# Ledger of designs, part 5: VH-VL binders against Mucin-19 (Muc19)

Target 1, 175 residues: Mucin-19 (Muc19), of Mus musculus (Mouse) (q6pze0r851to1025)
Amino acid sequence: STCHVYGEGHFRTFDGESYSFDGLCQYTFLEDYCGQENGTFRILIESVPCCENGLTCSRKVIVTFQDQNIILQDGKVTAVQTAESTDCRERSANLYSIHTVGLYLIVKLLNGIILIWDKYTKVSVILDPSWQNKVCGLCGNNNGDLKDDFTTRHSSVAAGALEFANSWKTSQECS

## First folded at step 14 (VH-VL)

Design w2 (from v2 with heavy chain Y101W W103Y)
Fold by OpenDDE, look of step 14:
Structure w2 (fold): chain C 175 residues (1-175), chain A 121 residues (1-121), chain B 113 residues (1-113)
Amino acid sequence: as target 1 above (175 residues)
Amino acid sequence: EVQLVQSGAEVKKPGESLKISCKGSGYSFTDYWIGWVRQMPGKGLEWMGIIYPRNSDTRYSPSFQGQVTISADKSISTAYLQWSSLKASDTAMYYCARLEWDYFSGYFDYWGQGTLVTVSS
Amino acid sequence: DIVMTQSPDSLAVSLGERATINCKSSQSVLYSELNKNYLAWYQQKPGQPPKLLIYWASTRESGVPDRFSGSGSGTDFTLTISSLQAEDVAVYYCQQYYSTPYTFGQGTKVEIK
């Protein structure tokens, strides 16, 4: 299943729900924490506006996976190791792979998650079937039910896209 | 319905400048790359380059780098192909086409009708 | 740059017979992680712009007749017309979109024998 966002905030969830949201904050695009303390990955997105107009020029993507932070920004991918992982630079090499195919940058995580970025507004995530009903965020919960795709951070179902998306802000101070 | 409409046929002399256009409609113009393809008389298709109208990011084929300029005006959903100085060898049909991106692809799903450019002394 | 080479350059086939066009890429256009071949086929009839027939090597574009099929993987690809019709007279092109610059094959002219 595939989730994607493009343009001025056009989303399609894993379950196939389409909605539009154009927020200026940082949002949880996809994670497996879902209100629990234990999680393995988190993908955050931020819109970067164009200087010329009100259009979105790019989306910054931050992937937290184990002790690695992978940042997709300014047409580049950078990886930052968290302070807690003092040991094996070698371990980081096996946690993810990066490929460029056509116009796209593809990040494959060890857990099988594939992130695709066009270096601008388009971000896609591909999940294997094993991730069914194990994720949450702007991409939905991937449970095969469109009716509950707008499950909020608080485990409620929002009535609309705005409420849903706002619930996934990483900071409530951002409006 | 997605449509790409190109400007009309051009008859020019060597050394003249030319700018042809491709107007997109029926879709979000700023979300798709637009490409130009050359086809010389009786010859095959040649990938010239593509432009992303949102920010005018442009990619050229090495064969066409510096030979032509691809540009876009997103305010009117129009892409352009231009020459500063035409040569007889520029005589060809020029197609614009929309680059599909769904599922991170790069094929042309919609094409303009073509613009015939004839350069002769 | 990835070079695309088609064979044959021209093909004459009787009506109702199978037409086979081959396309080879100088480098693999398969992205193994997604198991996707970044290859498309186009049909260009006389006096018309090209028309997309096949993408991802084997997926037919909407509205394309079933008699058209694409196959292959990696570097070798084939477009097959199972039963050639009069309206199929055209030049066919393969195109890779695995890496920029995207490149076309030189084309294969299909005619009725």
Scores: ipSAE 0.874, ipTM 0.933, lowest interface PAE 0.6, mean pLDDT 94
Fold by OpenDDE, fold request of step 16:
Structure w2 (fold): chain C 175 residues (1-175), chain A 121 residues (1-121), chain B 113 residues (1-113)
Amino acid sequence: as target 1 above (175 residues)
Amino acid sequence: EVQLVQSGAEVKKPGESLKISCKGSGYSFTDYWIGWVRQMPGKGLEWMGIIYPRNSDTRYSPSFQGQVTISADKSISTAYLQWSSLKASDTAMYYCARLEWDYFSGYFDYWGQGTLVTVSS
Amino acid sequence: DIVMTQSPDSLAVSLGERATINCKSSQSVLYSELNKNYLAWYQQKPGQPPKLLIYWASTRESGVPDRFSGSGSGTDFTLTISSLQAEDVAVYYCQQYYSTPYTFGQGTKVEIK
């Protein structure tokens, strides 16, 4: 299943729900924590507006996976470890791989999750079936039910896209 | 309905400058790359380059790098192809086309009608 | 650059017969992680712009007749017209979009025998 966002905030969840949201905060695009403490990954997104107008020029993506932060920004991928290791480069090589296909940068995590970025506004995540009903965030809960795609951070179903998306702000102080 | 409408045929002399246009409609112009394809008389299709109107990121084929300039004005949903100094060998049909990005693709799903450029003394 | 080579350069086929066009890439255009072949086919009739027929090597564009089919993977691809019709007279091009520049094949002219 695939979730994606592009342009001025056009989303499609794993279950196929489409909605639009254009926030300027940091949001949980996808994670497996879902209110628990034993999650294994988190993908955050931030919109970067153009200088000349209010259009979104790019989306910064931050992937937290194990003891590394993988940052997609300015057309590049960088990694920052959160824990000490003997060889950071060797450790990173074991946690994810990077490929370039056409105009796109593809990051594949060790857990099988595939993140695709066009280096601008388009971000997609591909999950294998093993992630059924194991994720949450702006991408939905991937449970095959469109009716509850707007499940908020608080495990309630929002009435609309705005309420849903706002619940996934990483900081509620951001507006 | 997605449409790409190109400017009319051009008859020029060597050394002259030229700028042809491609106007998109029926879709979000800033969300799709626009490409230019050359087709010399009786020949095949040649990928010239593409531009992302959102930020004017431009990619050229090595064969056309420095030979032409691709630009865009997103305010009027228009892409351009221009020459500073035409050569007789620039005589060709020029197509603009929309580059699809569904599932991270790169094929051209919609094409303009083409602009014939004739350069002769 | 990835070089696309088609064969044959021209093909004459009787009405109702099968037409087969081959396209070979100098490098693989298969992305294994997604199992996608970054290969498209276009049809160009006389005096017209190209028209997209096939993408992802085997997926027909909307409105394309069933007699058109694409197959192949990696470096070798085939466009098949199962039963050639009069309106199928055209030049056909393959194109890779695995890496820029997104190069075209040299084209195959299909005519009625």
Scores: ipSAE 0.891, ipTM 0.940, lowest interface PAE 0.5, mean pLDDT 95

Design w3 (from v2 with heavy chain W103Y)
Fold by OpenDDE, look of step 14:
Structure w3 (fold): chain C 175 residues (1-175), chain A 121 residues (1-121), chain B 113 residues (1-113)
Amino acid sequence: as target 1 above (175 residues)
Amino acid sequence: EVQLVQSGAEVKKPGESLKISCKGSGYSFTDYWIGWVRQMPGKGLEWMGIIYPRNSDTRYSPSFQGQVTISADKSISTAYLQWSSLKASDTAMYYCARLEYDYFSGYFDYWGQGTLVTVSS
Amino acid sequence: DIVMTQSPDSLAVSLGERATINCKSSQSVLYSELNKNYLAWYQQKPGQPPKLLIYWASTRESGVPDRFSGSGSGTDFTLTISSLQAEDVAVYYCQQYYSTPYTFGQGTKVEIK
């Protein structure tokens, strides 16, 4: 299953629902917390506008996976280790891999999640079947039913894309 | 329907400048890379370079780096290929083509009809 | 740069017979994590622009007859025309898109014997 966003906020969820949303905040693109305290990963996205116009030039992606923060920005990938990870460099090295294929940067996490970034507006996530019904965010819940893809952060089904997307803001102070 | 329409044939002399165009329609122009491919008479296809119209990020083949300029005007959905000073060896058919985008690839799914450039004294 | 080499340079095949074109890359164009071969095939008829036939080494473009098939992985690829038709007379090119600059093979001319 694949979820992606591109251009001026064109989304396609894992279950195949398409919608458009042009938000200026930071949003939860994909996570497995889903209202629980325990989770293993979180992918956040935020649009970076072009300097000369109102178009989106890129999307900043922040991946939180265990004790690693992986940041996709300015055509580059950087990793920041959290303070809790005082242990070995070896652990970090095995948590993810990075590849450049063609025009794309690909990040593969140890948990099998593959993130693909064109270094601009397009962000895609590929999940294996084991992640069925175990995720939430702008990518939907990956449960095979596109009718409930607009499940909000509050576990309700939004009537539209705007309500749905706004529910996944990382901060309610952002409008 | 996706279409790429190129400017007409050109007959030039060595030393002259030239700018040919490729206009895209039927799709979001700013979301797809546009490439240029050279084909000299009776020869194969040569990948020249590509441009991302959204921000004009441009990638050249080493063989064409500094030899040509690829540009785009997204306001009119048009990509350009230009020479500052043509040579006889620039005589060729030039194709523009759209790179596939949805599947994280780099193959050309749609092509222009080609622009024949003839450079002779 | 990845160099693409096709073989043969030209091929004459009788109508209804199988045509086989090979393409070799100087480096692997397989991305193992996705199990995708970044290889495409094009057909170019006289006086026409190239036409996409195959992508991801083995996936036919929409509208392409089923007599065209692509196979191979890594560095060795094959385009097969199971039963050559008169309209298949053309030059065929492979192209890798694994790394920039993207590169084409030198082409294979297919003619009727």
Scores: ipSAE 0.859, ipTM 0.928, lowest interface PAE 0.6, mean pLDDT 94
Fold by ESMFold2, look of step 15:
Structure w3 (fold): chain C 175 residues (1-175), chain A 121 residues (1-121), chain B 113 residues (1-113)
Amino acid sequence: as target 1 above (175 residues)
Amino acid sequence: EVQLVQSGAEVKKPGESLKISCKGSGYSFTDYWIGWVRQMPGKGLEWMGIIYPRNSDTRYSPSFQGQVTISADKSISTAYLQWSSLKASDTAMYYCARLEYDYFSGYFDYWGQGTLVTVSS
Amino acid sequence: DIVMTQSPDSLAVSLGERATINCKSSQSVLYSELNKNYLAWYQQKPGQPPKLLIYWASTRESGVPDRFSGSGSGTDFTLTISSLQAEDVAVYYCQQYYSTPYTFGQGTKVEIK
């Protein structure tokens, strides 16, 4: 299954729901926490505006996975350690691989999630079948049912995209 | 309906400059790469290069680097192919084409009608 | 650059018979992690721009008749026209889009015998 965003916030969820949302905050694209504390990853997105024309020029993507933040910005993929471990022998493990195919950077995470980025506005995530029913966020819940794709961070089903998408802000202080 | 409409045929002499255009409509122009493809008389298709109109990121085939300039004006949804000094060997049909929008592809899903450029003394 | 080589350069095929066009790439165009072959086929009729027929090696574009099919993987690909019709007289091109420049084969002209 595939979720993507492009341009001025044009989304398509894993289950095929299309909506537009042009928020300027940081949002959860997808995660496996979903109201629980035992999740393993988050993928966050932010729109980066162009200098003078009000268009979105690119998206910054932040992947929190194990002990690393993997950051996609400025055409590059970098890893930033979140905290040092108590075992220094394990602090340098790479949790992703990068490939270039055509015009795209493809980041494969150790958990099997494939992140595809054109270095600009287009971000796509491909999940293998093992992730069915295990994710939430702007990409929906990947359960094959469009009726609950607008499930908010608080486990309610929104009637519209605006309420749904704003619930996935990572800081409610951003407007 | 997606359309790519190119400027009309050109007859030029060697050494003259030329700029031909490709106007896109019916889709979000800044979300798609636009490519230029040359077809010399009686010959096959040659990939010249592509441009991403949102930021003008431009990629050339090595055979065409330094020989032409690819540009775009996103305010009028138009891409350009430009020569500073034409040669007789530039006589060809020139197509613009759109790279498929979604995911991670690179095939051309829509093509312009072509612009015939004739360079003769 | 990835070199695309087609064979034959031209075919003459009787109406209703099978036409087969081969395309070989100098490097694999399969991205194995997605199981995708970055290979397209185009049809160009006389006096017209090219038209997309097949992408991902075997997926037909919308509106393309079922008699057109693509097959192959890695470096070896085939376009098959199962029952040639008069309107299929054209030059056919393969193209890789695995890495830039996105090169074309030299073309195969298909004619009625």
Scores: ipSAE 0.628, ipTM 0.840, lowest interface PAE 1.7, mean pLDDT 88

## First folded at step 15 (VH-VL; from w3 with heavy chain F104W)

Design x1
Fold by ESMFold2, look of step 17:
Formats: C-alpha cells, structure tokens, sequence
Structure x1 (fold): chain C 175 residues (1-175), chain A 121 residues (1-121), chain B 113 residues (1-113)
C-alpha cells in the first residue's frame, strides 16, 4: 500500500481516496497509536510555504520511532535521541537506513515502513502487508474500505476532507 | 491533455545568443521537473539537464554544465534553454520533456515536438 | 555517470517476426528494497519526438501495444517486439533513472528485412 502528498496538499490515501488539504500546521500523516497509548511510531508532516508565491516550498517530516526522532528537513535526514526515554539502543543504522535513488531520498524503518521524499513537497509512504488495518492519520486507515477513509482522530467518519484533515492536527493552538 | 509546445526552428550564426522555450499545459507545471534532451543530426539522445519550476532547482549533465542555461518562468508555465554564444557544433534538435513525478520515478512521459537549431557560418 | 550500452546498433527483422534489443548498464539500476529497476524504453519514429514505451523495466505505458515487452534486471535488460509490424520501424533507446544524469543508450535502429 502507498500514501502520497505533494504540491499544495494533494493527498492519496492507502485505500485510494484522493483529497486536497492545504493546512499550515503540523499533522499526523500516519501512526499506529490510533487512540491508544501503546503505539510504536508516528509520522508527522508540516508544510513549509513559499513566501513569494503562495505555494508550498517543501515539507518537513518527523518520524518518531523507537525513542528516536528522525527528521527530514532541508534536504537531509537527521536522527536525534529523545531525552525523556534515553535507553542505550542499537546504532541508528540498525533502526533505519537512508538511500538516495535518482531525485529521491528513501528511508527504510525496521518496522517495514518505507518513506520516500523528493526533498521538496512530495512525501510517500509504503507499507508492507503486515500493517493492514493497523494505522490511521491523513493517509487513512489502510483497511481496503473507502467508506471510512475519512475517519477522524476521534474515530468518527467525517463527511468531508476538511473536517477529517483538521482532526489530525497535532496542536490545537495552531491555526 | 498534457502538452509541451516548443518555440519554432532557429537559424543562427556562431557567436549569437539564443533562448528557446517549452510551454507546458494541461497539468500542474510546478509539480514536475522539465528536462532538455539534445539530439545531434543522425545521433542519439543526450540528457542535458532538468529544472524543477517550483523553486528553479536545476541539475545539469556534466557535459553541458556551463555550456547552456536552463531556466523556467512558472507564472507562464514555460521552461527555457539558453546559449550566450552559439557554436556550429550546437546544431541539433532540442527536446523538452516532462519527468514523471507521481511515483519516485525519473523517466520522461511527455515530450515536446522539438526545436531545430541550425548554427552555420 | 552510468553508461548505457545497447546492442545491436542496427537490426533488420522480417515482418511478423521477433525483434530483440539489449541494454546493459555499467552499474546496477535495481533498487532491491522496492524491487524496482530504474529503466525505461523509448521509441522514436523518423521525424517524431521520442515516445515512452516501457518504464520500471517491464511496465508498459498506457496505449502501447502488447507486442512490446520489457524484461531483465540489475544490469541486463531486453526490449522485445513479439511480432514486428511495419509501424514499428524506429530507433529504440533505453534510459536509466537510477542516478543523475539520467543517461540514454546510444540507440538501436529497427528495420524491416
């Protein structure tokens, strides 16, 4: 399964729903928490606008995985350890790998998630089949059913993309 | 329908400047890289370089770095290929083409009709 | 730069027979984690711009007849025209898009014998 965002917030979910949402806050692209405390990862996105054009210039991507934050920003990938959960862990190479292929930067996580970034606006996530029906966020729930792809953070099905997407905002203080 | 329409054929003398154009329509111009490909008479295709019109990020083949300028004006959905001083060896067909960008690809899915540039003493 | 080498440079095939064009890259263009070969094939008929035939080594572009097929992996690739038609007279190019610059092969001219 594949989810994409590009341009001025043109999304395609894992189940094939297409919608547009041009929010300027931080949003949950994909996670496995889904209303539970015991998730294992989050992928957050932020649009970085172009001042002179009203266009989105790039996207910042933050991956929370195994007490690390993996940050895709300014054409680079960096990993930072969370201070609050500082266990001695495996080397970062054992948690994820980074490759450049063509014009794309590709991050593979140990949990079977592949993140592909063009260093600008396009972010893609590929899930291996083991993630079926285990995720939520702007990418939908990956259950093969388009009827509930607009499931909000609070487990209700929104009638439109705006209500759905705004429910995945990570901070109520952002507008 | 996606179209790339190039400017017309040019006949020039060595030392003259030239700027040829490629206008994209039927798609979101700022979401796709545009490339330029040279084909010398009777020869194959040469990848010259690409530009991302959203921010003008430009990548050149080493063979063409410093020899041409690739630019774009996103307000009119147009990419350009420019020479400051033409040589007779610049005589060729020049194609613009769109890089497929919907998935992590890099092949050209749509091509312009070509611009024949003839440079002769 | 990845060098793309096609063979043969020219090929004459009887109408209705199989045409086979080979393309070899100087380095692998397979990204194994995605199981994708970053290779495309183009057709260029006389007086026309190139036209995309095949991408990802074996995926046929929409509208391309099913007599065109691509195969191969890593460094060795093949374009096959299973039953050559008169309209298939053209020059065929492979191209890698694994790393910039996205180089082309030198071309293979296909003619009716």
Amino acid sequence: as target 1 above (175 residues)
Amino acid sequence: EVQLVQSGAEVKKPGESLKISCKGSGYSFTDYWIGWVRQMPGKGLEWMGIIYPRNSDTRYSPSFQGQVTISADKSISTAYLQWSSLKASDTAMYYCARLEYDYWSGYFDYWGQGTLVTVSS
Amino acid sequence: DIVMTQSPDSLAVSLGERATINCKSSQSVLYSELNKNYLAWYQQKPGQPPKLLIYWASTRESGVPDRFSGSGSGTDFTLTISSLQAEDVAVYYCQQYYSTPYTFGQGTKVEIK
Scores: ipSAE 0.698, ipTM 0.859, lowest interface PAE 1.4, mean pLDDT 89
Fold by OpenDDE, fold request of step 16:
Structure x1 (fold): chain C 175 residues (1-175), chain A 121 residues (1-121), chain B 113 residues (1-113)
Amino acid sequence: as target 1 above (175 residues)
Amino acid sequence: EVQLVQSGAEVKKPGESLKISCKGSGYSFTDYWIGWVRQMPGKGLEWMGIIYPRNSDTRYSPSFQGQVTISADKSISTAYLQWSSLKASDTAMYYCARLEYDYWSGYFDYWGQGTLVTVSS
Amino acid sequence: DIVMTQSPDSLAVSLGERATINCKSSQSVLYSELNKNYLAWYQQKPGQPPKLLIYWASTRESGVPDRFSGSGSGTDFTLTISSLQAEDVAVYYCQQYYSTPYTFGQGTKVEIK
């Protein structure tokens, strides 16, 4: 199953729901925490407008996986290890891989999650079937039901895309 | 429906400048790369380069780097291919084409009708 | 650059017979993590622009007759026309899109014998 966002905030959830949202905050694109403490990964996105106008130029992506922070920004991928981890180079080599295929950067995590980035506005996440009903965020809950794709951070179903997306802001003070 | 419409045939002399156009319609122009392909008379297809209209990011084939300029005006959904000084060897059919983007690929799914450029003394 | 080499350069086949075109890449165009071959086939008839036939090495574009099929993986690919029709007379090109520049093969001319 695949979730993606591109352009001025055109989203398609894992379950196939399409919606548009253009926010300038940081949002949870995908995670497996979903209100619990026992999560393993989190993918955050931020829109970066072009300097010439309000058009979205790129999206910054931050992936937290175990003791690694993988940052996709300015056409590049960088990795930062948290202070809790030891021997970063050896651990990182086993936790994820990075490939460039054509125009795209592809990050594959050890848990099988694949992230694809065009170095600009388009971001996709590919999940294998084992992630059914195990994720949440702007990508939806991947449960096969379109009716509850707008499940908010508070486990309620939002009436619209704006309410849904705003619930997944990493900071509620951001407007 | 997706359409790419190119400017008309050109007859030029060596040393002259030229700018041909490719107008896209039926899709979000800023969300797809546009490429140019050269086909000399009786020859095969040559990948020249591509441009992302959203920010004008441009990628050239090494063979065409510095030989031509690819540009775009997203306000009118138009891509351009231009020469500062034409040579007789630039005589060819030039196609613009849309690069597939929905499946993270790079093949051309839609093509313009082509622009014939003839350069002769 | 990845070099694409087609064989043969020209092919004459009787109506109703099978036509086979080969395409080799100087480097693998298979991305193993997604198990996808970044290879496309195009058909170009005289006086017309190229037309997309096959992508991902074996997926047929919508509207393309089922007599056209693509196969292969890694560096070796094949376009097959199971039963050649008169309207299939054209030049066929393979193209890799694994790495820029997205190079084409030199083309194979298919004619009726």
Scores: ipSAE 0.894, ipTM 0.947, lowest interface PAE 0.5, mean pLDDT 95
Fold by OpenDDE, fold request of step 16:
Structure x1 (fold): chain C 175 residues (1-175), chain A 121 residues (1-121), chain B 113 residues (1-113)
Amino acid sequence: as target 1 above (175 residues)
Amino acid sequence: EVQLVQSGAEVKKPGESLKISCKGSGYSFTDYWIGWVRQMPGKGLEWMGIIYPRNSDTRYSPSFQGQVTISADKSISTAYLQWSSLKASDTAMYYCARLEYDYWSGYFDYWGQGTLVTVSS
Amino acid sequence: DIVMTQSPDSLAVSLGERATINCKSSQSVLYSELNKNYLAWYQQKPGQPPKLLIYWASTRESGVPDRFSGSGSGTDFTLTISSLQAEDVAVYYCQQYYSTPYTFGQGTKVEIK
């Protein structure tokens, strides 16, 4: 299953729900924590507006996976080690791979999750079936039910896209 | 309906400048790359380059780098191909085309009708 | 740059017969992680712009007749017209979009024998 966002915040969840939202905060695009402490990954997104107008020029992506923070911004991939390591490059090479295909940058995590980025506004995440009902965030809960795609951070179902998306702010102080 | 409409045929002399246009409609112009393809008389298709109208990111084929300029005006959903100094060898049909973007590909799913450029003394 | 080479350059086939066009890339255009071949086929009739026929090597574009099919993987690809019709007279091009520039094959002219 695939979730994506592009342009001025056009989303399509894993279960196929489409909605529009274009906030300027940091949001949980996808994670497996879902209110628990034993999560293994988190993907955050931030919109970067153009200087000329109100259009979104790019979308910054931050992937937290084990002891690595993988940052997609300014058309590049950077990795920050969050734990001590004797060989950071060797450690990161075992946790994820980076490929460039055409115009796109593709990050594949050790757990099988694939992230595709056009270096601008478009981001997709591809999950294999083993992640059924294992995730949450702006991408939905991937449980095969469209009716509860707007499941909030608080495990309730929001009435609309705005309420849903705002619940996934990494900081509620951001407006 | 997605449409790409190109400017009319051009008859020019060597040394003259030229700018032809391609106007997109029926879709979000800023969300899709636009490409230019050259086809010399009786010859095949040549990938010239592409532009992302959102920020004017432009990619050229090495064969066309520095030979032409690709640009776009997103306010009027128009892409351009221009020459500063035409040569007789620039005589060709020029197509603009939309690069598919929904499935993370790079093929051209919609094409303009073409602009014939004739350069002769 | 990835070089695309088609064969043959021209092909004459009787009406109702099978037409086969080959396309070879100098490098693999298969991305294994997604198991997708970044290869497209176009049809160009006289006096018309190219028309997309096949993408991802084997997926038909909407509206394309069933007699058109694409196959192959990696570096070797084939466009097949199972039963050539009069309206199929055209030049056919393959194109890779695995790496920029997205190069075309030199084209194959299909005519009626």
Scores: ipSAE 0.893, ipTM 0.946, lowest interface PAE 0.5, mean pLDDT 95
Fold by ESMFold2, fold request of step 16:
Structure x1 (fold): chain C 175 residues (1-175), chain A 121 residues (1-121), chain B 113 residues (1-113)
Amino acid sequence: as target 1 above (175 residues)
Amino acid sequence: EVQLVQSGAEVKKPGESLKISCKGSGYSFTDYWIGWVRQMPGKGLEWMGIIYPRNSDTRYSPSFQGQVTISADKSISTAYLQWSSLKASDTAMYYCARLEYDYWSGYFDYWGQGTLVTVSS
Amino acid sequence: DIVMTQSPDSLAVSLGERATINCKSSQSVLYSELNKNYLAWYQQKPGQPPKLLIYWASTRESGVPDRFSGSGSGTDFTLTISSLQAEDVAVYYCQQYYSTPYTFGQGTKVEIK
């Protein structure tokens, strides 16, 4: 299953719902926490404006996976160890791979999630079937049912895209 | 409907400059790369290069690097191919085409009608 | 650059018979982690721009008749026209989009015998 965003916030969820939302904040694109403490990853997105007002030039993507933040920004991928890692004997395996195919950067996480980025506005995520019913965020819940794709952060089903998408903002301080 | 409409045929002499155009409509122009393809008389297709109109990121085939300039004006949804000094060997049909960019594809899904450029002394 | 080589250069086939066009790449265009072959086929009729037929090696574009099919993987690919029609007289091109420049094959002209 595939979710993507491009341009001025044109989304297609894993279950095939299409909507537009051009938010200026940071949002949860996809995560497996979904209101629980025992999640394993988050993928956050932010629109990066051009020098020209009102246009999106690229997207910053932040992947929290195990003890690292993997940041896709300015055409490159960097990894930063999280502040919560205190075990000095722990050796993190390579947690992801990066391949360039044509015009795309392709990041495969150790858990099998594939993230595809054109270095600009287009971000895509591919999940295998084992992730069915296990995710939430702007990409929907991947349960095969379009009727509940607008499930908010608080587990209610929104009437429209605006309410749904704003519920996935990561900070109330951002307007 | 998606359309790519190119400027009309050109007859030029060696050494002259030329700029031909490709106007896209029926889709979000800034979300798709536009490419240029040369077809010399009686010959096959040659990938010349592509441009991403949102930021003008431009990629050339090595055979065309430094030989032509690809540009775009996103405010009028138009891509351009230009020569500073034409040669007789530039006589060809030139197509613009949209690079399919849905997900991670890279093939051309829509093509312009072509612009015939004739360079003769 | 990835070189795309088609065979034959020209092919004459009786109406209703099978036409087979081969395309070889100088290196693999399969991205194994997505199981995708970055290969397309185009049809160009006389006096017309090219038209997309097949992408991802085997997926038909919308509106392309079922008699067109694509197959192959890695470096070896085939376009098959199962029952040639008069309207299929054209030059056919393969193209890889695995790595820029996204090169074309030299073309195969299909004619009615």
Scores: ipSAE 0.674, ipTM 0.854, lowest interface PAE 1.5, mean pLDDT 89

